# Ledger of designs, part 4: VH-VL binders against q8k2p6

Target 1, 141 residues: q8k2p6
Amino acid sequence: KYTSVCVGREEDIRKSERMTAVVHDREVVIFYHKGEYHAMDIRCYHSGGPLHLGEIEDFNGQSCIVCPWHKYKITLATGEGLYQSINPKDPSAKPKWCSKGVKQRIHTVKVDNGNIYVTLSKEPFKCDSDYYATGEFKVIQ

## First folded at step 19 (VH-VL)

Design U3
Fold by OpenDDE, fold request of step 22:
Structure U3 (fold): chain C 141 residues (1-141), chain A 124 residues (1-124), chain B 109 residues (1-109)
Amino acid sequence: as target 1 above (141 residues)
Amino acid sequence: QITLKESGPTLVKPTQTLTLTCTFSGFSLSTKGVGVGWLRQPPGKALEWLALIYWDDDKRYSPSLKSRLTISKDTSKNQVVLKMTNIDPVDTATYYCAHKTWPNFRISYYFDYWGQGTLVTVSS
Amino acid sequence: QSALTQPASVSGSPGQSITISCTATSSDVGGFNYVSWYQQHPGKAPKLMIFEVSKRPSGISNRFSGSKSGNTASLTISGLQAEDEADYYCSSYAGKDYVFGGGTKLTVL
């Protein structure tokens, strides 16, 4: 379950910039962004939206996938949910970016001999996205 | 309905250049994720992949035959052309063009629709 | 020699279930999770029967199924029918190449 799985050629994922794959019966999305690879559960932790159909944008200096359903922002690198908060003591203050903590499970990506390998993560023990990565929701394609 | 059809000479002399054309319908090479490949099969032998061209004009070639192959597309005509130089009797085979796609960002390594194939015989 | 090895032939009687194996014999075979299977009748073009190890294209009979264990993929045909008599090829990729097995001739007795 936690062995590394080859999900395709490096040149192909660079071409598509994102791909979906099934790793040990778990569907994941892999992004190629700014020269780096990021893998996470394909369904958004919030309501199970398909993250592979979202847009990538920068928020607070971090690249995030934006869920197409409810526009939730998830950092590619750490799987954190980002949001903006308002200071009630200073209504004129600019909203501040905050983190909800890790909400989306991030998986490990490695490149070896022209191939991309994904290893499912064990940490954290529980992650919000796990809810949509099991049962009938584990595979959307 | 997706259809592909190969056309070109059925008899070629050694050292000549083989030019084959694939005319297709039911899909467009302007669609992201779509590709058209060429494969061949010598009589009584196994299948062999030759080349592949994608919607964005990305071209892929068999490592062993790369130096002899050139693939191109005309999206407006729904055609893909394969050229193979320095033809030899060993290149006698049925040549196929085939459709490929990456639906919903699923990278695929298969060809789901094939032409009927055209037999090319190389003989002096 | 081939990156994918298949038995030369298999046979079965109508109604039986048969299995064709496809073994990766080279370390260059990447993504054995992308094994596909093609059926080819004499004088006809190959027809995709299975892709990504176990998925069936639309219109393909559920008598055809695919599985994988280790470096061996398998095509199983249940309820064998006379029309199933054909050559079967497994396929995947190795390095920058798309590779095919040597083919298996299935005879229905």
Scores: ipSAE 0.845, ipTM 0.933, lowest interface PAE 0.5, mean pLDDT 94
Fold by OpenDDE, fold request of step 22:
Order: structure tokens, then C-alpha cells, then sequence
Structure U3 (fold): chain C 141 residues (1-141), chain A 124 residues (1-124), chain B 109 residues (1-109)
């Protein structure tokens, strides 16, 4: 039901590699990384940290934005929260990467005629990041 | 605190090359996200964007005037220079340089600070 | 021809509210969410009054507000004052160009 919104020129986003925008009164961050565009809620699902100020790193083969506040790792592509788990009953066990599931709402990005368009996602129905994307915390800037 | 000032000839002849210099203070073109643009306004007419240069020396030009324009910067002098070739009386206008930034990765498409402008008259 | 269209002139009496429209007339105006408004007094440089449709720079009177609906952006000036008499330009981007409207002359009666 959400209409696509132009958030800027493709060449500008590629230049900055990330940008913030307000789409239908919802503030989002768009990343250009490894030739792909990713959009998500700007505030981290954990405590509302500004994700546009985070660093992008690879974890378990997945590009993630690392929240500057508490270093939570969120996959750019799927919005999953990643963490490493150790089996406490097996001292010899190697840490493994695990997913908390989708925690950050991901939005769709399309390129058309040199412009970038974002369409807000309605899936999943509920997402942890929604808490900080509405109300008094919906806009950082 | 941010100021810009245009300088250059106020009278040029047709076919000549116009060179304008923008000297600014209160900011640096070494700062990421900063840009300086040139715009013009013929007497009694609307504004027109000409060119833009960013901190990383990325240069943007008006599609219609690109072939005639060259923009450059000297960061150490806080100056931006615009050259326009093959000047014609139709290019008579007040020329402005202006500042823009991308604060916090917010891409902007506006100019927040402007010079006072310099009137350039093209006549034989 | 112009990517942005404005009325040539508007007028109002002191204390009234007036609205200046800016309509995107080209499909190339992709950045209509980035509409800006400039005020220009005679012999002066343009002054940024509104950016990103409705945001007001620091120091700009709250009498100036911006909005948009569809392909039309609007600048509203409430409590009109004599000093508001000026030319007003809307701006955005189209393709690789920064575009401006034709300007609107605001007369305070």
C-alpha cells in the first residue's frame, strides 16, 4: 500500500555510500554496498541507535551494519540480528554465528532513470525496529 | 559565519571566456559533504544552476551548458573558479556562488548560503 | 519547458496568509521531496527559506511553512508583513540538473 518514494540521485548515493531519508514520515537509511542498495529503519531495533553512523563489516559472510551504541550487528540484506554463540557444555566447541531472526525492518530499493526509490515494507507484520520508527523517536534529524 | 564572495570582470565581450572566482570563509572544501556551486540570474529572470564542485573534486555541470563550463577549486585558498567559454550577450546575468552540505549523510539539493552576486554584462 | 511552474504573482494584505504553489511539470523532477524555497528581495541574493519541502533553516521565521501534495509544493506565509514583499523561487532537481521555478512576485498591499 505504500507508494514508492524517490529519495535522491543514484550517483549521489553511490558517492556517499549511505544516505538518510524520510519516507512517508518514516526515517530510513539507505546503504550502497558492494554494488547493492539496502534500506532499513534508521534507528537500531535494540535501543534506537543511529545506524547511519555505524560501520559496515562482514560477519559470517554477510555484510552487517554495526550499531555505534552497542555494537549490535544487523544484516543489510535481511535485517537479521547476528551474534556468536558458544556451547557452554562443550568447552572444545567453536563459536558459531547465529541469527536472532529479523529484527530490523528492511525496505525495498529500486533504481529508475538515475534515481533511487524506496518503498516501505509491511512485512514482517511486527518488527522490533518499529518501536523506534514511530512516535517521538521516528526522526533523528 | 559562512560567507561567499564572487569576483571577476563585470564587463566581457562576446566570444571571450568568463572567469569568475568565489572566495569563501567559515567552511572548508576539505570537509566531507561540502560543495560550492555557481548559479546565475539574468536581469528580471529566474535562477539557473551552472555548476557544482564537491570536497572530493567531483564536478557537476548543467546539462545544457556543460560544454562551456569548467569548475575548479583551490582548497588551500578557499576558492572556487568557474570558467565559461564562448560568452554571448544572453549570458548577461548576476552570477552567484553558493554553499551546500550533506549533513549526517542527508543528501541536500539546496544552497543554504549565497554570495552577494556579481553582475556580468556581455556587450560589444 | 520549465520543470517547475509557479504563479507569476500573488498578493495579500498585512496579517493575511498567502500560499505560493510550485508544480512539477516534468516527470524528470524526481527530487520533488527535496523542494526548496528561496526569498529574494530586489538587488539581493536569494535566501533559503524552506528545504526538503517543509524544513525551516535556523533563523527563519515560523511564519514561513512548506508542504506538498502530489506534484505540487506550497509555500505558505502567515501573518503577512511588508518585509515579505519579494520574489520567491521554488527549487528541486531534475535528472542531473538543479531546477528552479519561474519565480513568484509577492506584493503586500
Amino acid sequence: as target 1 above (141 residues)
Amino acid sequence: QITLKESGPTLVKPTQTLTLTCTFSGFSLSTKGVGVGWLRQPPGKALEWLALIYWDDDKRYSPSLKSRLTISKDTSKNQVVLKMTNIDPVDTATYYCAHKTWPNFRISYYFDYWGQGTLVTVSS
Amino acid sequence: QSALTQPASVSGSPGQSITISCTATSSDVGGFNYVSWYQQHPGKAPKLMIFEVSKRPSGISNRFSGSKSGNTASLTISGLQAEDEADYYCSSYAGKDYVFGGGTKLTVL
Scores: ipSAE 0.844, ipTM 0.933, lowest interface PAE 0.6, mean pLDDT 94
Fold by ESMFold2, fold request of step 22:
Structure U3 (fold): chain C 141 residues (1-141), chain A 124 residues (1-124), chain B 109 residues (1-109)
Amino acid sequence: as target 1 above (141 residues)
Amino acid sequence: QITLKESGPTLVKPTQTLTLTCTFSGFSLSTKGVGVGWLRQPPGKALEWLALIYWDDDKRYSPSLKSRLTISKDTSKNQVVLKMTNIDPVDTATYYCAHKTWPNFRISYYFDYWGQGTLVTVSS
Amino acid sequence: QSALTQPASVSGSPGQSITISCTATSSDVGGFNYVSWYQQHPGKAPKLMIFEVSKRPSGISNRFSGSKSGNTASLTISGLQAEDEADYYCSSYAGKDYVFGGGTKLTVL
């Protein structure tokens, strides 16, 4: 389960700046952004939305994938869910950026001789995106 | 349904430039992730890849034949053209064009639909 | 210049299972999970039977299966039928090249 899997070539992912793969029966998406590779579970932690169809935007100085279904913002680097909160004492004040903590499981990407390898995360904590990582939620053809 | 058809001369002389046209239907070369490749098969021998053109006009060539090959596309005509210079009798083969796609950005390294091929004979 | 080696021929009787091997001659080819298998009947275009080592395109019989161990990929045809008599080619991607094996002629006895 935790052995590296070769999923593609650098020259190909760099033209689309993203790719999908199946790594040990788990669906992942890999993004190439600002010179770095980021791999995560393909389905958004919230409702299973297809992150490979989302847009990457910057929020609070962090690059995020935005889920196309409900616009949930997931940091590329750590898998944190970002949101804005309002000050209950002054609802007209500028909202501030907050984190829900890690919600989307991040996987390791290694490049060797132009080949892209993904190694699934073995971190023992339960991550909300794990719910959608089973085969029963495969909706992408 | 996806179809591809090769056309061009059936007999060429050494040193000439071979021009082959692939005319296709059932897909668009403007679709992200789509490509059309050229391959050949000398009589009684194995398949050999020649070239590939992607939807964004990115062109890839066999490393051993790169100096002799030019691939281009005309998306409005559903055509891909291969030119091979300095033809030699060793280039006698059936030439195929073939379709490729990256469904859901799943990058592929195979060709799923092939034309029926066209035999090109180079005089000795 | 074949980076992929196949036996020249293999044979089997109807109803049997047979296996065609495809061995990479370099670690670059053998390390990639890009192996595909094509079937070619005489005078016809190649047909994709297996991609990414073991996956079948839609419409391909489950009698065709693929696997890989080390630097050798295998195509297995179970319940052999007369229509399976054809040439079979393995293919992969390495060195920015789409490489093909020399082909295996399958004879159904």
Scores: ipSAE 0.701, ipTM 0.859, lowest interface PAE 0.8, mean pLDDT 90
Fold by ESMFold2, look of step 19:
Structure U3 (fold): chain C 141 residues (1-141), chain A 124 residues (1-124), chain B 109 residues (1-109)
Amino acid sequence: as target 1 above (141 residues)
Amino acid sequence: QITLKESGPTLVKPTQTLTLTCTFSGFSLSTKGVGVGWLRQPPGKALEWLALIYWDDDKRYSPSLKSRLTISKDTSKNQVVLKMTNIDPVDTATYYCAHKTWPNFRISYYFDYWGQGTLVTVSS
Amino acid sequence: QSALTQPASVSGSPGQSITISCTATSSDVGGFNYVSWYQQHPGKAPKLMIFEVSKRPSGISNRFSGSKSGNTASLTISGLQAEDEADYYCSSYAGKDYVFGGGTKLTVL
């Protein structure tokens, strides 16, 4: 299950700057952004929205994929959910960027001889995106 | 309904430049992820890939034939053109153009729709 | 230079199942992961039957299935019919080249 899988060529993903793949029955998206590859579960942790259709934007100096359904912001590097918090005691203060922690499972990307390999994460913690990536709630292809 | 049709000369003399045109319908080369490739098949032999052009004008060529090939497109006319220089009798083959796509950005390494092919004979 | 090896021919009777093999070199793993299968009747264009090892395009009969074990991909045709008589080519991507096997002639007896 955690063996690396060849999903495509560098020269091809660099054209679209993203691609989708199925790795050991788990659907992932791979982004190429600012010279780096980032792989994560394709379905947004919140409600299963299609991250491969979202836009990449910077928030608080971090590149994020923005889910097209509810605009949830997920950091490319770590899979953290970002949000803005307002101080209820001082509503006039500028909102602060906060993290909900890791919500979207990040997978490992390696490049070898121009081939892109993805290895699924086996980190033991429960990750909210697992809900839409495995079992009975996996999105139908 | 995706269709492709090859056109060009059926008989060519050695050293000439072969020009083949692929005219297609049912898709657009402006669509992200779409490409058109050229392949050939010498009589009684296996298929051989020649070239590929993508929607963004990125051009790919067979490593062994790269120096002899030029591919181009005219998106408004739904056409792709292949030129092959310094034609030789070994280039006698049926030439095909073929469609490629990356549905949902799933990068692919196959051709899903093919033209009927055109036989090009090179005199000896 | 073919990176994909196929048997020259295979035969089967109507109603039987047959399997056509396609073997990549043991060191050519990346190219093998992109295996597709094409059917070609005499004088006609190739038709895509299987892509990404085992997936069928829309409109392709479920009598055609694909699999891989190690560096060998297989095309299996069940319930052979006379129309299945054709040449079959495996294909993949390796070395910045779309490579094809030498082809297998399927004869339906």
Scores: ipSAE 0.676, ipTM 0.848, lowest interface PAE 0.9, mean pLDDT 89
Fold by OpenDDE, look of step 19:
Order: C-alpha cells, then sequence, then structure tokens
Structure U3 (fold): chain C 141 residues (1-141), chain A 124 residues (1-124), chain B 109 residues (1-109)
C-alpha cells in the first residue's frame, strides 16, 4: 500500500491551496504553500484536530499549520511540533523556538502531467499522528 | 433547495452564436468553493462537459470546444451565461447547467445538482 | 473517443442485483479515484448517484453502491426495482476535461 495515488489536478489544488484525500485508506491533507506541496496526516497528533481547517503561519522561519483545536504548530515540511520556550530563571531572556521532534507523519507529493500524486510515508518509526490515522479517528466525517 | 434553470433560444441557425442563461437559487456563486458548469447531450447520445466558472471568476473550458465558448457570471443575479459561436447542426443537444462545490476543501469532479435542461435545435 | 467505456446495456429482474462497469481506456484518466455515477430517466436530467467511487449523496438509496478494482469502476444496484430502469453514466476527469462514459441502458425485466 505504498503505491503512488493520484489525488487531483494540480491546477485545482493550487486554486484551493489545500485539499483532503484518502490514500490507501489513510486520510491526508495536501497543502500548496509558497509554491510547494506538502502532505501530512489530516488529524493533529495532539488530539486529532482537523488540520485542513487550520491556518498556516510562519514560526521561526518555518511555515506551520496551526491546529484549530489547541493551536499546536506543526511544520509543513517536516511534521515537527514547534513551541516557544522561556527560561524561568532568566526573565530578561527572550523566548526561544524549540522543536518537539517529528510528531506528524509527512507524506510525499509529486506532480506529473498536471496531476498531484501522494505516496504514503515508508518511515518505520512511529509518529504520534499514527494513533489517529490507524484508529477509529482515521476518517473525519 | 438548490435549483437551476436554463433559458435561451430553442432554435438557432447555423453560424450564429448561441447564448444560454442559467438562473439558479439555493446557493451563491460568491461562496468559496462553488462553481457552475454547462454540459450538453445530443439526442440519444452521451453527456459532454462544456465549461465551468468558479466563485472567483476562474473559467474552465472543454479542450475541444474552448475556441468557441465563453462563460461568464453575474453573481448579483444568480446567473451564469454561456456563449457558443459558429453553431452547427452537430451542436443540436439538450443543454444543462449544473452546480459544483468543494466542501471543506474536498475537491470534487462531479455535478451534484442539475437543471432540467433546454433543447437547442440547430437548423437552417 | 470516450476515455471511459461502459457496456451498452444490462438487464435484471426485480429483486436481483446488477452491476455496471466503467473502464478507463485512456492513460489520461488521472482522476479515477473520483469516479461518479449518474442516473438518467428518459426526458429527465442526470441525477448524481455515486461520487468518489463509493460515496452516496444524501437522499440516495443504499441499494446503490460503488466500487473499483484496477482500472474498472462498478456501480451495483441491489434489490432491483422497476424505477431503476434508466441510463447510467460514469464520469471522471482526464487532463483538463470532464469525461463521461457512453452510458448503459438498464432494463428491468
Amino acid sequence: as target 1 above (141 residues)
Amino acid sequence: QITLKESGPTLVKPTQTLTLTCTFSGFSLSTKGVGVGWLRQPPGKALEWLALIYWDDDKRYSPSLKSRLTISKDTSKNQVVLKMTNIDPVDTATYYCAHKTWPNFRISYYFDYWGQGTLVTVSS
Amino acid sequence: QSALTQPASVSGSPGQSITISCTATSSDVGGFNYVSWYQQHPGKAPKLMIFEVSKRPSGISNRFSGSKSGNTASLTISGLQAEDEADYYCSSYAGKDYVFGGGTKLTVL
């Protein structure tokens, strides 16, 4: 189930800037942002929030999807959870952006002959988002 | 609740320009994700897509008929107009307008609501 | 010419299940995951019955179901009724075009 699947026309995704699709029984969201395509599990790794309904913002120079439920920030490119840390012992210190590591599974997007293709990730490690992708929450109604 | 209705001439002479109007209700063409398309069906033959216009005035045309087609909208009147130039008897068909939408960023490639259609006969 | 091929006709008796196939005959049919099915009675407009291969619009009977295998999509009508007698069209997209099959005439015996 790692074959590439056509999910739609490139011109349509560019128009909508995002789309949802089911790829081999896994629901994903594809973003078109700043001339690039990004695909990830549709449900947020934190609590299964619908990421296709979130806003995209830049944090620490990285484009992130912001989960509409709890405002978790996920990098489009790498699926990392970002947060801002403050040193409580240094009140004069500026907040620092940190990464929780890869939390959201990212999938591969390719363009061919005007169509967009998604290939599910083959990475053997578990992502937190896998919980929602393989469980009862695998499909957003 | 969604309804569409085609209007225009039912008889057209060859070489003339066919102008059809789609008047709809139950939705707005100002709503993001909404589109209205035109399709036709010659008597006893299969369906054929002609053109599509979206809420943002993006226009799509059948590759084979693009040079002859012009689609436009008047959002305030809930109308979409299709013009087809250089009409020929082969263009005799029932013409339909239809509703299309992308709910919740689900791109679709179907038409979920159709008008009743209007038969256009091309004859000298 | 059609990028989608359907049988010209199928028939069944009331209560039976019938299946209509739709085969992509062109490599240009990239949107085969977006196959839709329309029902059309004589003198009436097409009615959307199935979209995205297997999803039913609201109000459509569960007697209608869709599936696909390889390059062939199928519409199955279970518990065949007299009112099901109609033409059925499959549809998808190819390149920049919205494409339709040639249609299948379903006769209820």
Scores: ipSAE 0.723, ipTM 0.903, lowest interface PAE 0.7, mean pLDDT 94

Design U3
Fold by ESMFold2, fold request of step 22:
Structure U3 (fold): chain C 141 residues (1-141), chain A 124 residues (1-124), chain B 109 residues (1-109)
Amino acid sequence: as target 1 above (141 residues)
Amino acid sequence: QITLKESGPTLVKPTQTLTLTCTFSGFSLSTKGVGVGWLRQPPGKALEWLALIYWDDDKRYSPSLKSRLTISKDTSKNQVVLKMTNIDPVDTATYYCAHKTWPNFRISYYFDYWGQGTLVTVSS
Amino acid sequence: QSALTQPASVSGSPGQSITISCTATSSDVGGFNYVSWYQQHPGKAPKLMIFEVSKRPSGISNRFSGSKSGNTASLTISGLQAEDEADYYCSSYAGKDYVFGGGTKLTVL
């Protein structure tokens, strides 16, 4: 139900440390960070913000892409949404980082002879980012 | 609108160094994802890629000609310069500079806008 | 010698469709992951017609289409017009090199 698609060369993505692609009519972004490739849906699960324009920052020891619209934090490794929780009985206490679970669909990246291939993840489960992977939101690529 | 124009000598002698300048407008070579390449076409023959320089000064060269080529840019003047050493009559060709871009970081392997070309003839 | 082989010429009548082939002669380019097609009129610069095998730049007529199968990429021009008479070059990227076919002269009869 899915075929790998060649999207570019290693020497090129390593220069920009990110790239976008269309894989079987689905828009994705690929990040090169700390020596590893991470592919995910390009539109943020929350409101469809363009993740390829976001910044990568570390939160609680995890590298995240930060959506430029509402600053939602998505882990590069797993697609989890991170947030801070505040103790309502002690608002002066330091907030702690929590996970909403997986919210952004992660795709597989493989390199063969310098070519980067993306394989869309199989649809065994629903992800919130799927909502923005429709044709209605594909006008910016 | 994007425009590129090649300039340099039209007649050169063997063993000289050919210097070609690409002057462009409608884009900046400091913009992420942008590059300018050089290609050539001998009369009646196929196009051949020579070199490419990217916004971050990364330089790429045709593997077969790498030892003879130097590409550089002057972003403030909107110029890219190609030098080719030890010119020979087989280097007679029309030389083109061409634009490349990665819109939204969609990496590309083609040249979308080309200059008009400049014919360089190498005397026998 | 070009690593991409094209027929030297093709011809067709106005209104007809023609196809120009581009066959890899080296396994390095045989996958055709990055195929582009350029049109070149006499004395003019090349013009990008197709990129990424089958995509058209903005402003390019949908009469131009591209495809690939095995070691061959194809440019198809439907509804031929006199203005389509030109040289056509395929191009790909392999071995850290931008490679070009030898070109095909299209004559509109």
Scores: ipSAE 0.701, ipTM 0.850, lowest interface PAE 0.8, mean pLDDT 90

